# VH-VL binders against Chromatin structure-remodeling complex subunit rsc1 (rsc1), part 6

Target 1, 111 residues: Chromatin structure-remodeling complex subunit rsc1 (rsc1), of Schizosaccharomyces pombe (o74964r206to316)
Amino acid sequence: KPLSSLEARAKVIMRQVRRYRDGSGRQLFAPFERLPDPRMFPEYYQAIEQPMALEVIQKKLSKHRYETIEQFVDDFNLMFDNAKSFNDPSSQVYRDADFLKNYLADVLRLE

## First folded at step 2 (VH-VL)

Design T03 (from T00 with heavy chain G99D L100R Y101G G102Y G104Y K105G; framework fv_tezepelumab)
Fold by ESMFold2-Fast, scan of step 2:
Structure T03 (fold): chain C 111 residues (1-111), chain A 122 residues (1-122), chain B 108 residues (1-108)
Amino acid sequence: as target 1 above (111 residues)
Amino acid sequence: QMQLVESGGGVVQPGRSLRLSCAASGFTFSSYGMHWVRQAPGKGLEWVAVIWYDGSNKHYADSVKGRFTITRDNSKNTLNLQMNSLRAEDTAVYYCARDRGYSYGYDAFDIWGQGTMVTVSS
Amino acid sequence: SYVLTQPPSVSVAPGQTARITCGGNNIGSKSVHWYQQKPGQAPVLVVYDDSDRPSWIPERFSGSNSGNTATLTISRGEAGDEADYYCQVWDSSSDHVVFGGGTKLTVL
């Protein structure tokens, strides 16, 4: 696929996942917009081998670094898996990451 | 302690073959794309080849395509470069390097081995 | 094939700012990474993704990338900064990694 069509498709998928809101109107994606501040969370960077956030994925898209849509999806899965490995299973961020990972899979299946 | 150690270098005649190995330790080798980069004496860095985390995709520099084969054994944490039909211009220090990206060879190289010298002469 | 052009040498006085350029067609659309190499040693990553630094690299090292030129900036130059510096990109059109020819930085 041409890089322009891949990037157009990636942007549509990204928008759907990013803009998801639950029944209370809460946007689940907010914690995943940016990497944690290393000055406030140095333990994150000790524990997480491959940090990932939307800001990194957006930069990779703008720099034409994805050859396939599967590579783009892998970065989203890495982002959510990082949140699940770093945070307690009872935490809101863990539950939100788990939900959004499944939601991303549904978005891909339904398109 | 994350480390890459190359071996297998030496002196060989033109037209012959060598197999280089790179032993990885201190990180989850199976999760990273890996590269070979070479440097001729007194010259700059030249990229040689990449292999994805699972071995499913590979790319080669035009100068080595058809002669060199990159492989990996994730069960042994080892990266290999089979070099066939060696030429004088293949003389270089060969480095293995880890791609800092999780699975694919499309990011910066954050861990490098110390290199192994390959000399093709006579 | 995609080509990256670096000046062969750059000189800087101690305490001053060194700027090493990396020229390439539409390089601003690519991610640029920078490596430092001292004699007899393996390269060390100093800047990645245009402007990010590994945690062990001093904040004196920074980068930028726009249009046809990427730049590695080393502020408050020190004798320990003497090395060869290489820029590098992934060229998606050819599926190749491309290195610049290298720049020798001298602090004098």
Scores: ipSAE 0.318, ipTM 0.828, lowest interface PAE 3.9, mean pLDDT 90

Design T04 (framework fv_tezepelumab)
Fold by ESMFold2-Fast, scan of step 2:
Structure T04 (fold): chain C 111 residues (1-111), chain A 124 residues (1-124), chain B 108 residues (1-108)
Amino acid sequence: as target 1 above (111 residues)
Amino acid sequence: QMQLVESGGGVVQPGRSLRLSCAASGFTFSSYGMHWVRQAPGKGLEWVAVIWYDGSNKHYADSVKGRFTITRDNSKNTLNLQMNSLRAEDTAVYYCARESYYDILTGYHAFDIWGQGTMVTVSS
Amino acid sequence: SYVLTQPPSVSVAPGQTARITCGGNNIGSKSVHWYQQKPGQAPVLVVYDDSDRPSWIPERFSGSNSGNTATLTISRGEAGDEADYYCQVWDSSSDHVVFGGGTKLTVL
């Protein structure tokens, strides 16, 4: 099925952020692929008002729920901000979220 | 542990009233739409009512509209169903259910957490 | 009023694939959710938004939705899958949740 221009652009951005690897070859994006299981991590859902993960973003994209690319980017920023809110600043997840949020901004500026 | 616990069920005569409550714990109750779903003995699931996360919007099944009122108290993490003018056909187990994150974020209206149910019997 | 139609019963042999259908006019334009209910228990969400699963539901459960039919597929059927299954949609024209009549899955 042909992609819309928004879907095509969103997929390029998503691919670039998702595939980022650091100097050791580690893919930073892994923790952001899916929402935590609420039965295993109820504390996450008590702390975070609007959970977000790539699976939700992909679902919204496939169902044409984004009217603008800015709304798509807002969900990525929400996802990273949630991780930074829930996790200690010294944790790897916090650092990875902070890096990926800045990397996303760079991707958007350089496209 | 995320839980929904219903209470207030019982036996009541036709034409009388009953109030059901649902106590939520283990999640941010104020962020979710909530539903009541019922099931008559040996029958299927029947949707009853919904209330939005902030209480601003409500919808009811045609069979209960004008008789039942759904309310919530976000400060106490409780959902309520006021049932007036009860009829024999209202006899059922009543479940409260949470509308999922996926539904809130995507608009799909799925129920990812259910209470254990409370039995309402309307008989003379 | 929007109506969802399910077969009242479906049988599957252990290890084989069960398919439970949910019929509705232009149901492919709606998001379909599926629930499993065992005797004396509350329903459990097994598939949401046509084809996705909660992370705690086995990969054997999958779904599809196109045209006038949505389908819940349970691969490698197990005795523990024996239950009633309900499909569900939100009908935006009436602002109502609609459930199918339910399908009893028997594993024999």
Scores: ipSAE 0.005, ipTM 0.574, lowest interface PAE 10.7, mean pLDDT 86

Design T06 (from T00 with heavy chain G99D L100S S103K K105Y Y106S; framework fv_tezepelumab)
Fold by ESMFold2-Fast, scan of step 2:
Structure T06 (fold): chain C 111 residues (1-111), chain A 122 residues (1-122), chain B 108 residues (1-108)
Amino acid sequence: as target 1 above (111 residues)
Amino acid sequence: QMQLVESGGGVVQPGRSLRLSCAASGFTFSSYGMHWVRQAPGKGLEWVAVIWYDGSNKHYADSVKGRFTITRDNSKNTLNLQMNSLRAEDTAVYYCARDSYGKGYSDAFDIWGQGTMVTVSS
Amino acid sequence: SYVLTQPPSVSVAPGQTARITCGGNNIGSKSVHWYQQKPGQAPVLVVYDDSDRPSWIPERFSGSNSGNTATLTISRGEAGDEADYYCQVWDSSSDHVVFGGGTKLTVL
């Protein structure tokens, strides 16, 4: 099944952001792979009105739900903004979300 | 806490107009696409219309296109359905529902209102 | 013009497995969602994106979608499962949401 140019571009962006490792070799993206279980983390769903994670973005992409690359990018920004809203600014998750959001912007500007 | 409450239903004669409202609370309304779904007495679910999170895009079922208008007011957390030229076959319970994928991609409906009854009869 | 077909009714004995089908041309290429509706109540999402389940829905509810048929499976049927069940897709070619006609599940 041939990929559309949008899907091909989205996959490249997704791969670059997901694979980022810091100077210690830590993969920053790990917390963003999957949605938290609502039964285990009900406070997350009480605070965050539109949950988002890579698993949701991948499913939307595979079902051809994105009409533009901007809609795809919006979901990544939403995912990182959710983490920054839910977590304290001093937390590792907040700092990682902030970094990856800026890294995504760089990836988009440089391609 | 997350809730949708419909209002504006009632009994109306054919050819008249009626406006339904849906008040959202407990979530960031402006981040979600919204739908209207109806159900005639004793019948199944029928999709009516969708509006994207920012109001920029709208789609309608063929049966209501040209007669119904979906709008939203994000400052008031309100979804509206203006129903013109009503017909007997528009008689149904009207539900508002939230698009679970957010921005208005028209997918699963994870939050539903309790419904408001619209009866079109002479 | 896109149509989803469901059987009007399905019966299951308590403790047995119920299977409700949703037929559609090449439905396996679409995301199928399932709703439960009890009399006088609004629908409740029970399965989304073919096989995913909201965490508050019992694991007895599962789904599959392949080719021309999607299926909602309810294992270990209980009296509380009696309801109408609707399948739903978004048809990207028409920008329309499409519901199946509904299936009444009876537990007896």
Scores: ipSAE 0.005, ipTM 0.586, lowest interface PAE 12.1, mean pLDDT 86

Design T07 (framework fv_tezepelumab)
Fold by ESMFold2-Fast, scan of step 2:
Structure T07 (fold): chain C 111 residues (1-111), chain A 123 residues (1-123), chain B 108 residues (1-108)
Amino acid sequence: as target 1 above (111 residues)
Amino acid sequence: QMQLVESGGGVVQPGRSLRLSCAASGFTFSSYGMHWVRQAPGKGLEWVAVIWYDGSNKHYADSVKGRFTITRDNSKNTLNLQMNSLRAEDTAVYYCAREGLWFGELSDAFDIWGQGTMVTVSS
Amino acid sequence: SYVLTQPPSVSVAPGQTARITCGGNNIGSKSVHWYQQKPGQAPVLVVYDDSDRPSWIPERFSGSNSGNTATLTISRGEAGDEADYYCQVWDSSSDHVVFGGGTKLTVL
């Protein structure tokens, strides 16, 4: 089945953000691929109104639940903003979320 | 936390109408298909109706088609079931359920269920 | 109209394996989901898409689906597993959700 223009564009953006690695080869995106296990992190689900992760975004995309690319980008920003609201500003995951949010903005600008 | 809360159940006479509501919180309601499932006392689960994420498609069990209407208001995160021409056989606990799976996986499985609201149709 | 058939009850001794079947014409071509329901409670998803399990559900729960029969397998049965179990599919030909009649599992 041919991809829609929105789906094709979204896949390019998603691939670029997901594959980013720093100078040491570390994949910054790893914590954002799946939602936290509620058994281990029930406090996350108490604090975060709209949990979001890459797998959710991928499924929404495959089910044609984004009408615009802006809605797709909004879910990525929500995912990173959730990490920044739940974690301390000095934590690695907060810093990685902040970096990737800025990186996403750069990816969008360079299209 | 993701939650569904039903309301509007009660005791009603045959031939009357009742409207059930389901309030969703903790997830992007507009991104998920929603279902109503009922269970008569001491009986099994019976599917009632579905509405797609954008309200575009609706399907009903044959037993309720023409009498029940499923609607949603994405701006208020609310699912509704308008039940007309109620019969004794409609007596059941009514659950709203989300089509989808938590933890980054979307499936047509029902991953979140409300606690249910009791509808009793009696003379 | 599509129909799913489950045995009304299954009994197993503690520590033994329980198997609950769900029969349907060519059910192996459909995705089967399984729900656990304890008295007075809403159903809980225990197995989805034939054999996948939510992370909070013990690994003792597993599923399979082929031909005309899907099976929910509960290994090392525990008293806490006592419940009614329902299988469920989406029948694309009718655009209907279909539930099995339910199976009461007793662990004694």
Scores: ipSAE 0.000, ipTM 0.551, lowest interface PAE 12.9, mean pLDDT 86

Design T08 (from T00 with heavy chain G99D L100Y Y101S G102S S103G G104W K105Y Y106L D107G; framework fv_tezepelumab)
Fold by ESMFold2-Fast, scan of step 2:
Structure T08 (fold): chain C 111 residues (1-111), chain A 122 residues (1-122), chain B 108 residues (1-108)
Amino acid sequence: as target 1 above (111 residues)
Amino acid sequence: QMQLVESGGGVVQPGRSLRLSCAASGFTFSSYGMHWVRQAPGKGLEWVAVIWYDGSNKHYADSVKGRFTITRDNSKNTLNLQMNSLRAEDTAVYYCARDYSSGWYLGAFDIWGQGTMVTVSS
Amino acid sequence: SYVLTQPPSVSVAPGQTARITCGGNNIGSKSVHWYQQKPGQAPVLVVYDDSDRPSWIPERFSGSNSGNTATLTISRGEAGDEADYYCQVWDSSSDHVVFGGGTKLTVL
């Protein structure tokens, strides 16, 4: 079967956001690939109502769980907003989440 | 020069254990996910296991799950594979390989070791 | 349970284009990587993320991925391209790396 247009578009967006590198060559996306280990970070699961990470988004895509591209984008925004709510505003993770959320918006505008 | 060097291979009898090691040099080992991949004589590549850059996540091929354990020591730049309850079908060259991205393991393998031969004889 | 299917062998004349396919259910939704392996040597990454190349790999190597088929294309084939070629994906639904069975490329 050929890819649905939604899955093809989601793949391109996902790839662009994952591959972003800053001026020093650092990939900002690394903390967002996987959910935190519940055994090491139980406080995350106490504070965050709906955990989200790329691994969850990829599983939802592979099982055709998104009806619109907006639902896919909402999960990315949820992922970044979770990082911003859990981490201090002065932290690198917070700043990276804020940057990537804005970068995602730029990718969507310019595609 | 970025390099991976495997060691610990050899000839063992079925049911015994063997521990493979992989020494990394020339890159920041603690920033990369690491994999073990094997190849039986005359056969194709078969993925064995992965460990994330900080050791927090691990995944195994169904054929080795419960028998093999992947670990890493970031302070010593080493990747390990503990192989228990070895079977004839585990006979293969074992490669360690680096995931191509820093901090995550969902990519290609850009650096490979030379491989170490494990023979499980009957 | 995810399976990648490759033809066991492909032949190409010198200077002609070789195409090696990698079939998988909805493989276009996954990122495909390609490796070259010569006898007695470790595999070498030649194409990653469907169509990107490491800087040390010649432009003759290219890739594509859509629908149920990914393809490695080697233009202007040379004797030095003789090798086994493997495709590979990460299957996020099972958290498994999957390799194709390999394709032996002969240049004659």
Scores: ipSAE 0.007, ipTM 0.663, lowest interface PAE 8.5, mean pLDDT 87

Design T09 (framework fv_tezepelumab)
Fold by ESMFold2-Fast, scan of step 2:
Structure T09 (fold): chain C 111 residues (1-111), chain A 121 residues (1-121), chain B 108 residues (1-108)
Amino acid sequence: as target 1 above (111 residues)
Amino acid sequence: QMQLVESGGGVVQPGRSLRLSCAASGFTFSSYGMHWVRQAPGKGLEWVAVIWYDGSNKHYADSVKGRFTITRDNSKNTLNLQMNSLRAEDTAVYYCARGGYSYGLDAFDIWGQGTMVTVSS
Amino acid sequence: SYVLTQPPSVSVAPGQTARITCGGNNIGSKSVHWYQQKPGQAPVLVVYDDSDRPSWIPERFSGSNSGNTATLTISRGEAGDEADYYCQVWDSSSDHVVFGGGTKLTVL
């Protein structure tokens, strides 16, 4: 099936954000690929109102659930905001979420 | 805790109108699409209507289109269903339900307790 | 209009596996959700997005979806699993939510 213009744009944005590596070669996106395992992190699901991860965003996109690119971007921002809400500001995950949220904004500006 | 509470049900004569309300608490109401689902006595679940998280889009089941109007007030965390030209076949328990994730998952993860609407002469 | 077909009833012996099917044309291209409803109560989401479970639902509940059939699987059946089960999809062609007719599960 041919890609919609929204789906094509979304896939480009996803690839850029997902593939980002810092100066040491570390891929920052790894913690955001999948929802946390509820058996290992039940407290996450108690604290976070709307869990979000790339796997959910990819499913929504493949099932044509986004009406606008803004809704797609909102889910990425939700994903990073959830990480910043759940984790301590001094943690690596918090810092990586904050960086990737700003990086996403830059990707969109240069689009 | 996350809750949905319906109100406004009752007994009404055919051809009359009734307005249902759903009060949301414990979650960010403005981030979720909301639905109305009904169930006639002894029957299965039947979807009625949906409203997008920001109120920008709405869809209705064919059986209620033109008679029912779904609205929301994000400042008050309320969902409403205006039911006009009621028919005996509209008799059901009406549930409000959250669409799970904002427009990703159409899974109804939170349901109200339901409010009974009886359309009888 | 899009239609989902469920068997009206399914029986399972205690400790055995129950399978409840949901038939729909090309349903494998859609996301299927499953609800449990006990008499006098509101439905409860037990499986969403084909195979994912809410944190409050035991791992005995699982789902699959491919081709023209989605399946809810309940392992190690218990008396407390007796309920009506409904499958549900969003039909993007009509912009409507569609429910199956429901399946009554009996554990005996």
Scores: ipSAE 0.005, ipTM 0.575, lowest interface PAE 12.4, mean pLDDT 86

Design T10 (framework fv_tezepelumab)
Fold by ESMFold2-Fast, scan of step 2:
Structure T10 (fold): chain C 111 residues (1-111), chain A 120 residues (1-120), chain B 108 residues (1-108)
Amino acid sequence: as target 1 above (111 residues)
Amino acid sequence: QMQLVESGGGVVQPGRSLRLSCAASGFTFSSYGMHWVRQAPGKGLEWVAVIWYDGSNKHYADSVKGRFTITRDNSKNTLNLQMNSLRAEDTAVYYCARSGSYYKDAFDIWGQGTMVTVSS
Amino acid sequence: SYVLTQPPSVSVAPGQTARITCGGNNIGSKSVHWYQQKPGQAPVLVVYDDSDRPSWIPERFSGSNSGNTATLTISRGEAGDEADYYCQVWDSSSDHVVFGGGTKLTVL
């Protein structure tokens, strides 16, 4: 049914960040869609205090848990910061997280 | 990364005052409702007070209403609890905690707590 | 003045299912959150909005809420689950947060 202005704005921001493609056509956001499978990556859940992924953000949004757009943005930043803390700076996932965090900031500035 | 750190606890005599502070880092403090929750030694959790993200609304537990004042300074990412007319039953570890919405959300981030002891 | 009632203690054998109840008048109309607290530590959110689980919490933790009773269910109990568990609601009529008295879970 009717979205609040916050939910409508959040969905536009999500779509822009999620759909970004680099010069090779690669969609950088794919690793951030869902939480890692704990059976395959138990070390992630031991190292990361507050796991975050788009699926969690979407659930929080659908349950009206964000009162401000800044709360929503904080969860995206947490998601990318988790990837940067868990992965080596030379890894592709670290570089992609760093890029998308900066891209999100650009999306917000140009809004 | 996201962190809440309480300070200001100590030993005080009944009837005196104490001010607790909570320093927030790693998230946009000004966007979240903030709470104080306390726990007496060997007892359960007891909610104390809430302040909305912009400071516009405040609510207090009946046991502290009229004696405690919750405030925040969004420019400094700081939550405060001014405790006046302290009583022995106020002895507890005091936690600050974050909620996304004061009326709906759970407390997803907690500080480590600061001990307040009210005794002669 | 809204009150939440929890049993003071619950025991579970390793590998078995523990159930911790939280009783409240018409609690099924409220959102219930659950916290785990180990000695000397701050509480940790384990279940929110009745049945949703934070991503950092194992899938063996689950919740339900209907009528006058909310329940935290911990399947395949482990020694590391031994802790105090608290339920919590927001009472909109008084604008107060209410915690249950807590339940000590013993794994033996």
Scores: ipSAE 0.000, ipTM 0.573, lowest interface PAE 16.3, mean pLDDT 87

Design T11 (framework fv_tezepelumab)
Fold by ESMFold2-Fast, scan of step 2:
Structure T11 (fold): chain C 111 residues (1-111), chain A 124 residues (1-124), chain B 108 residues (1-108)
Amino acid sequence: as target 1 above (111 residues)
Amino acid sequence: QMQLVESGGGVVQPGRSLRLSCAASGFTFSSYGMHWVRQAPGKGLEWVAVIWYDGSNKHYADSVKGRFTITRDNSKNTLNLQMNSLRAEDTAVYYCARETYYYGSGSYDAFDIWGQGTMVTVSS
Amino acid sequence: SYVLTQPPSVSVAPGQTARITCGGNNIGSKSVHWYQQKPGQAPVLVVYDDSDRPSWIPERFSGSNSGNTATLTISRGEAGDEADYYCQVWDSSSDHVVFGGGTKLTVL
């Protein structure tokens, strides 16, 4: 049996963004897979009101916490916005978050 | 619900032609790459051909290249396989299948939706 | 031409774990997908992208892929798991989809 409409769309969006690789073969999504270790980065949890990472999004999907695809997309945007808020604009993580946020918008526009 | 339904199978003599069709419903057909996969009686799965979501790219298994042509009509939600110069070795159940990746750029992902299959028998 | 090798058959006792392997040169660098096929039926996707599982598939099904071997693991085997299982990859050098030869799983 096929995936539910919301779950099918969410899985495809997630896969497409996660798998993006640049011209050198670098997978930009790697820093966004898991939340930072609070023991290593306590300052992240002091600065970021609503932490988000792919592991949290996947858990929310499995627990049927998203009623609409818009809510799912909002969590991806939150994840990238958190990275841009916490990291310096000259950092690789900031640039990668900015690129992936725009890439996500393109994926959704062409859907 | 999302579904693929094959048609056009039958019994045909060697050297003849046959056209298979696959009707899609319940999803946006024009957004997905589509494949044909076949299975000879008692044998395993064998990939046949792929066509990209917009028809811009196609690839074929070496065993059918030059004889089979994959096409699609996005306005009718239909996938087709034109089979020419049929051989006994082409005898199989033919499945159409949908890629899990929409607007795919050559990753050729998993197949999450399959049709029921249509039997093609090439015999003299 | 790229080739995937599967054992022709695997047996498992009810409640035990079945492991079905898919061998391929440097297969760990590819995305492996697994299909279940019961007699007279179309294949059903059970594991994709090495280890992801569709929501309609029980969590007893899992996958892994590293080096030259990918593995489909079916925990707490049930009679309903009897089927042929196929692994699949995309070979970018040939622009071909490649299927393994299939493994018949028998639950004793």
Scores: ipSAE 0.000, ipTM 0.568, lowest interface PAE 14.5, mean pLDDT 86

Design T12 (framework fv_tezepelumab)
Fold by ESMFold2-Fast, scan of step 2:
Formats: structure tokens, sequence, C-alpha cells
Structure T12 (fold): chain C 111 residues (1-111), chain A 121 residues (1-121), chain B 108 residues (1-108)
């Protein structure tokens, strides 16, 4: 099947968010690419009702599970909100999630 | 029409270097991740390297890491593979391929015709 | 390192359905792509993202992926389907593309 306009648009948004680098050249997105290993982080799955990571979003996108771009964006926001709920507000991962959530909103306004 | 054309293959002695090029046409080259994939005579497909759409991130198969360098020039629509310290086991047809979706999960929807690299003593 | 396992060969009678499997730990969580390669030719993408098909590929080609096994299904097998078939994933833990070893399909 050819890519739908939604899928093509979603891929552009994903690349922009994943590729963001801060002033030091650090790519903020790394912690969000995969779901945590349940053996290493069992408490994550106790605390987080709906785990989300880029790998899950990619799978849903490839399976045509998003009917609107808003549903796709909602999963990104869920991913960042999960990180902010599980991690200490003073942690780098919390700050990175907060920044990327705002950056995603900017990407959506400017596309 | 969308095309990838490889060049630069040939016969080289072990320990020498070779540079492969891949010319892209018919699509916005700068928007896609690109891969090199090789196939030894009578053997299966083996992934070699990937470069992101903007050249900022690269990954290599363990067998070539430290010896091969993948680069791209988006202004010229070209992908390159610099192959140093060549070994007999590097003998293969080398294909360049486009990652249609995302380098993380993408399928290779466009392939070049391949260029033969033979490393022999 | 992540490994994809394919049977080395599969045979199908003309007009019957061929099934080529691709085994991998938790492969159902990954997107699987399938390629057809005929002698002397570059590979051709036949199924991508588990079950989608490029517009140039006949509807006889389909795919599935769940648990530890992905499957390429070729209905109404034809002599022209004889080729080597490879499955492929991206392994995010190593940042590497992984190919299966390939399956030779014979239509007898």
Amino acid sequence: as target 1 above (111 residues)
Amino acid sequence: QMQLVESGGGVVQPGRSLRLSCAASGFTFSSYGMHWVRQAPGKGLEWVAVIWYDGSNKHYADSVKGRFTITRDNSKNTLNLQMNSLRAEDTAVYYCARDYGDYLRGAFDIWGQGTMVTVSS
Amino acid sequence: SYVLTQPPSVSVAPGQTARITCGGNNIGSKSVHWYQQKPGQAPVLVVYDDSDRPSWIPERFSGSNSGNTATLTISRGEAGDEADYYCQVWDSSSDHVVFGGGTKLTVL
C-alpha cells in the first residue's frame, strides 16, 4: 500500500522531534525509543497505566491504527507525560520530556 | 522515476581501500535515510551501514565498524561508502537502498543494481 | 545479537499456498519486511510493515506477524514466484538492521 497523507505527515513529525539536539549537541529523545525492560523496571509497569514509546507508536502507525493525526500526537504526549509522572522533576529525563512535549507542539504549529 | 545507481566496485587486494558511490534521482534524497547492504556470492543479504537523512547519525555492522565510513552529500544526491582495510570476507555485491519510512523501522523500497567488490590475494 | 531464523527451503505445488516463516524473539513487537530476490537481480520489497504491500506487488502476497513468528504467505503459487525470500527487522537495542538467512521457494 502507498503511504497515506497521515502516515507521511506523522513520519515528518517523528523525525523532527527525534532529531532535536540541545546547545551541547545532546539528542534528547534516546530514553523514549523503547519500552523499559520489565525485569529491570517492574515498578514502571505498576505505576504507569499505559506504557508508550516510539516503538509502539511506529507499530501502530504501520498498522494504520491512527485515524487522525491528533491520535498520533496524543500517544507522543502520553509517552512524555509517562516519563514526567514516573521520574523525579529534578531528573534530566523529566526535563527532557517536558522540553520535547513543548517542542512537539511547536513542530505542529509550524508544519 | 526513482533510481539508485552504484559505482566504484572492482577487484582489490587485501588491506587496500575502495570507495563506492550511489547516485540518487527521482525523489527528495535529503528526506530519506540510506543504507548499504551486501551479498557475498551464493550467500544471503547482510546489512552494512545506515546514515540518517541529514547525515547526523550513522550505524555500522560489527564486521565493518572501524574500517568502513558511510557519508552523504545531499546537495549532490549522493551516498558514499569508504571501505578501508579490506578483507577477503568483504567480497560481495554492494547495494545502496532507500529507507522509505524511518531508519528505525523502515523498509528498503528502492534498491540500486549493485556493484561488485572482489577482495582477492 | 538479534537473530532471525528462516527455513532454508520451502516447496509449493502450482496453484497452492506457500508459507515462509521468520522466527525471532518477540518479533511481533517489531515491524517485519520481506524481500524477493531472483538470480542476478537486486532484491524487491514484497511486503512491508508486517502486512502492507507495495502497489507493484500482486495481492497473492500477504504477511502476518505475532509473538515470535512472522509469516510471508504466497497464494496461488506460480513458477514466477521461484526466488529467495528474506525477512528483515530493525533491532533497536543494537541499532542494527537484521536479515533472516533466506528461504529458497521452489514451485514444483
Scores: ipSAE 0.000, ipTM 0.586, lowest interface PAE 12.0, mean pLDDT 86

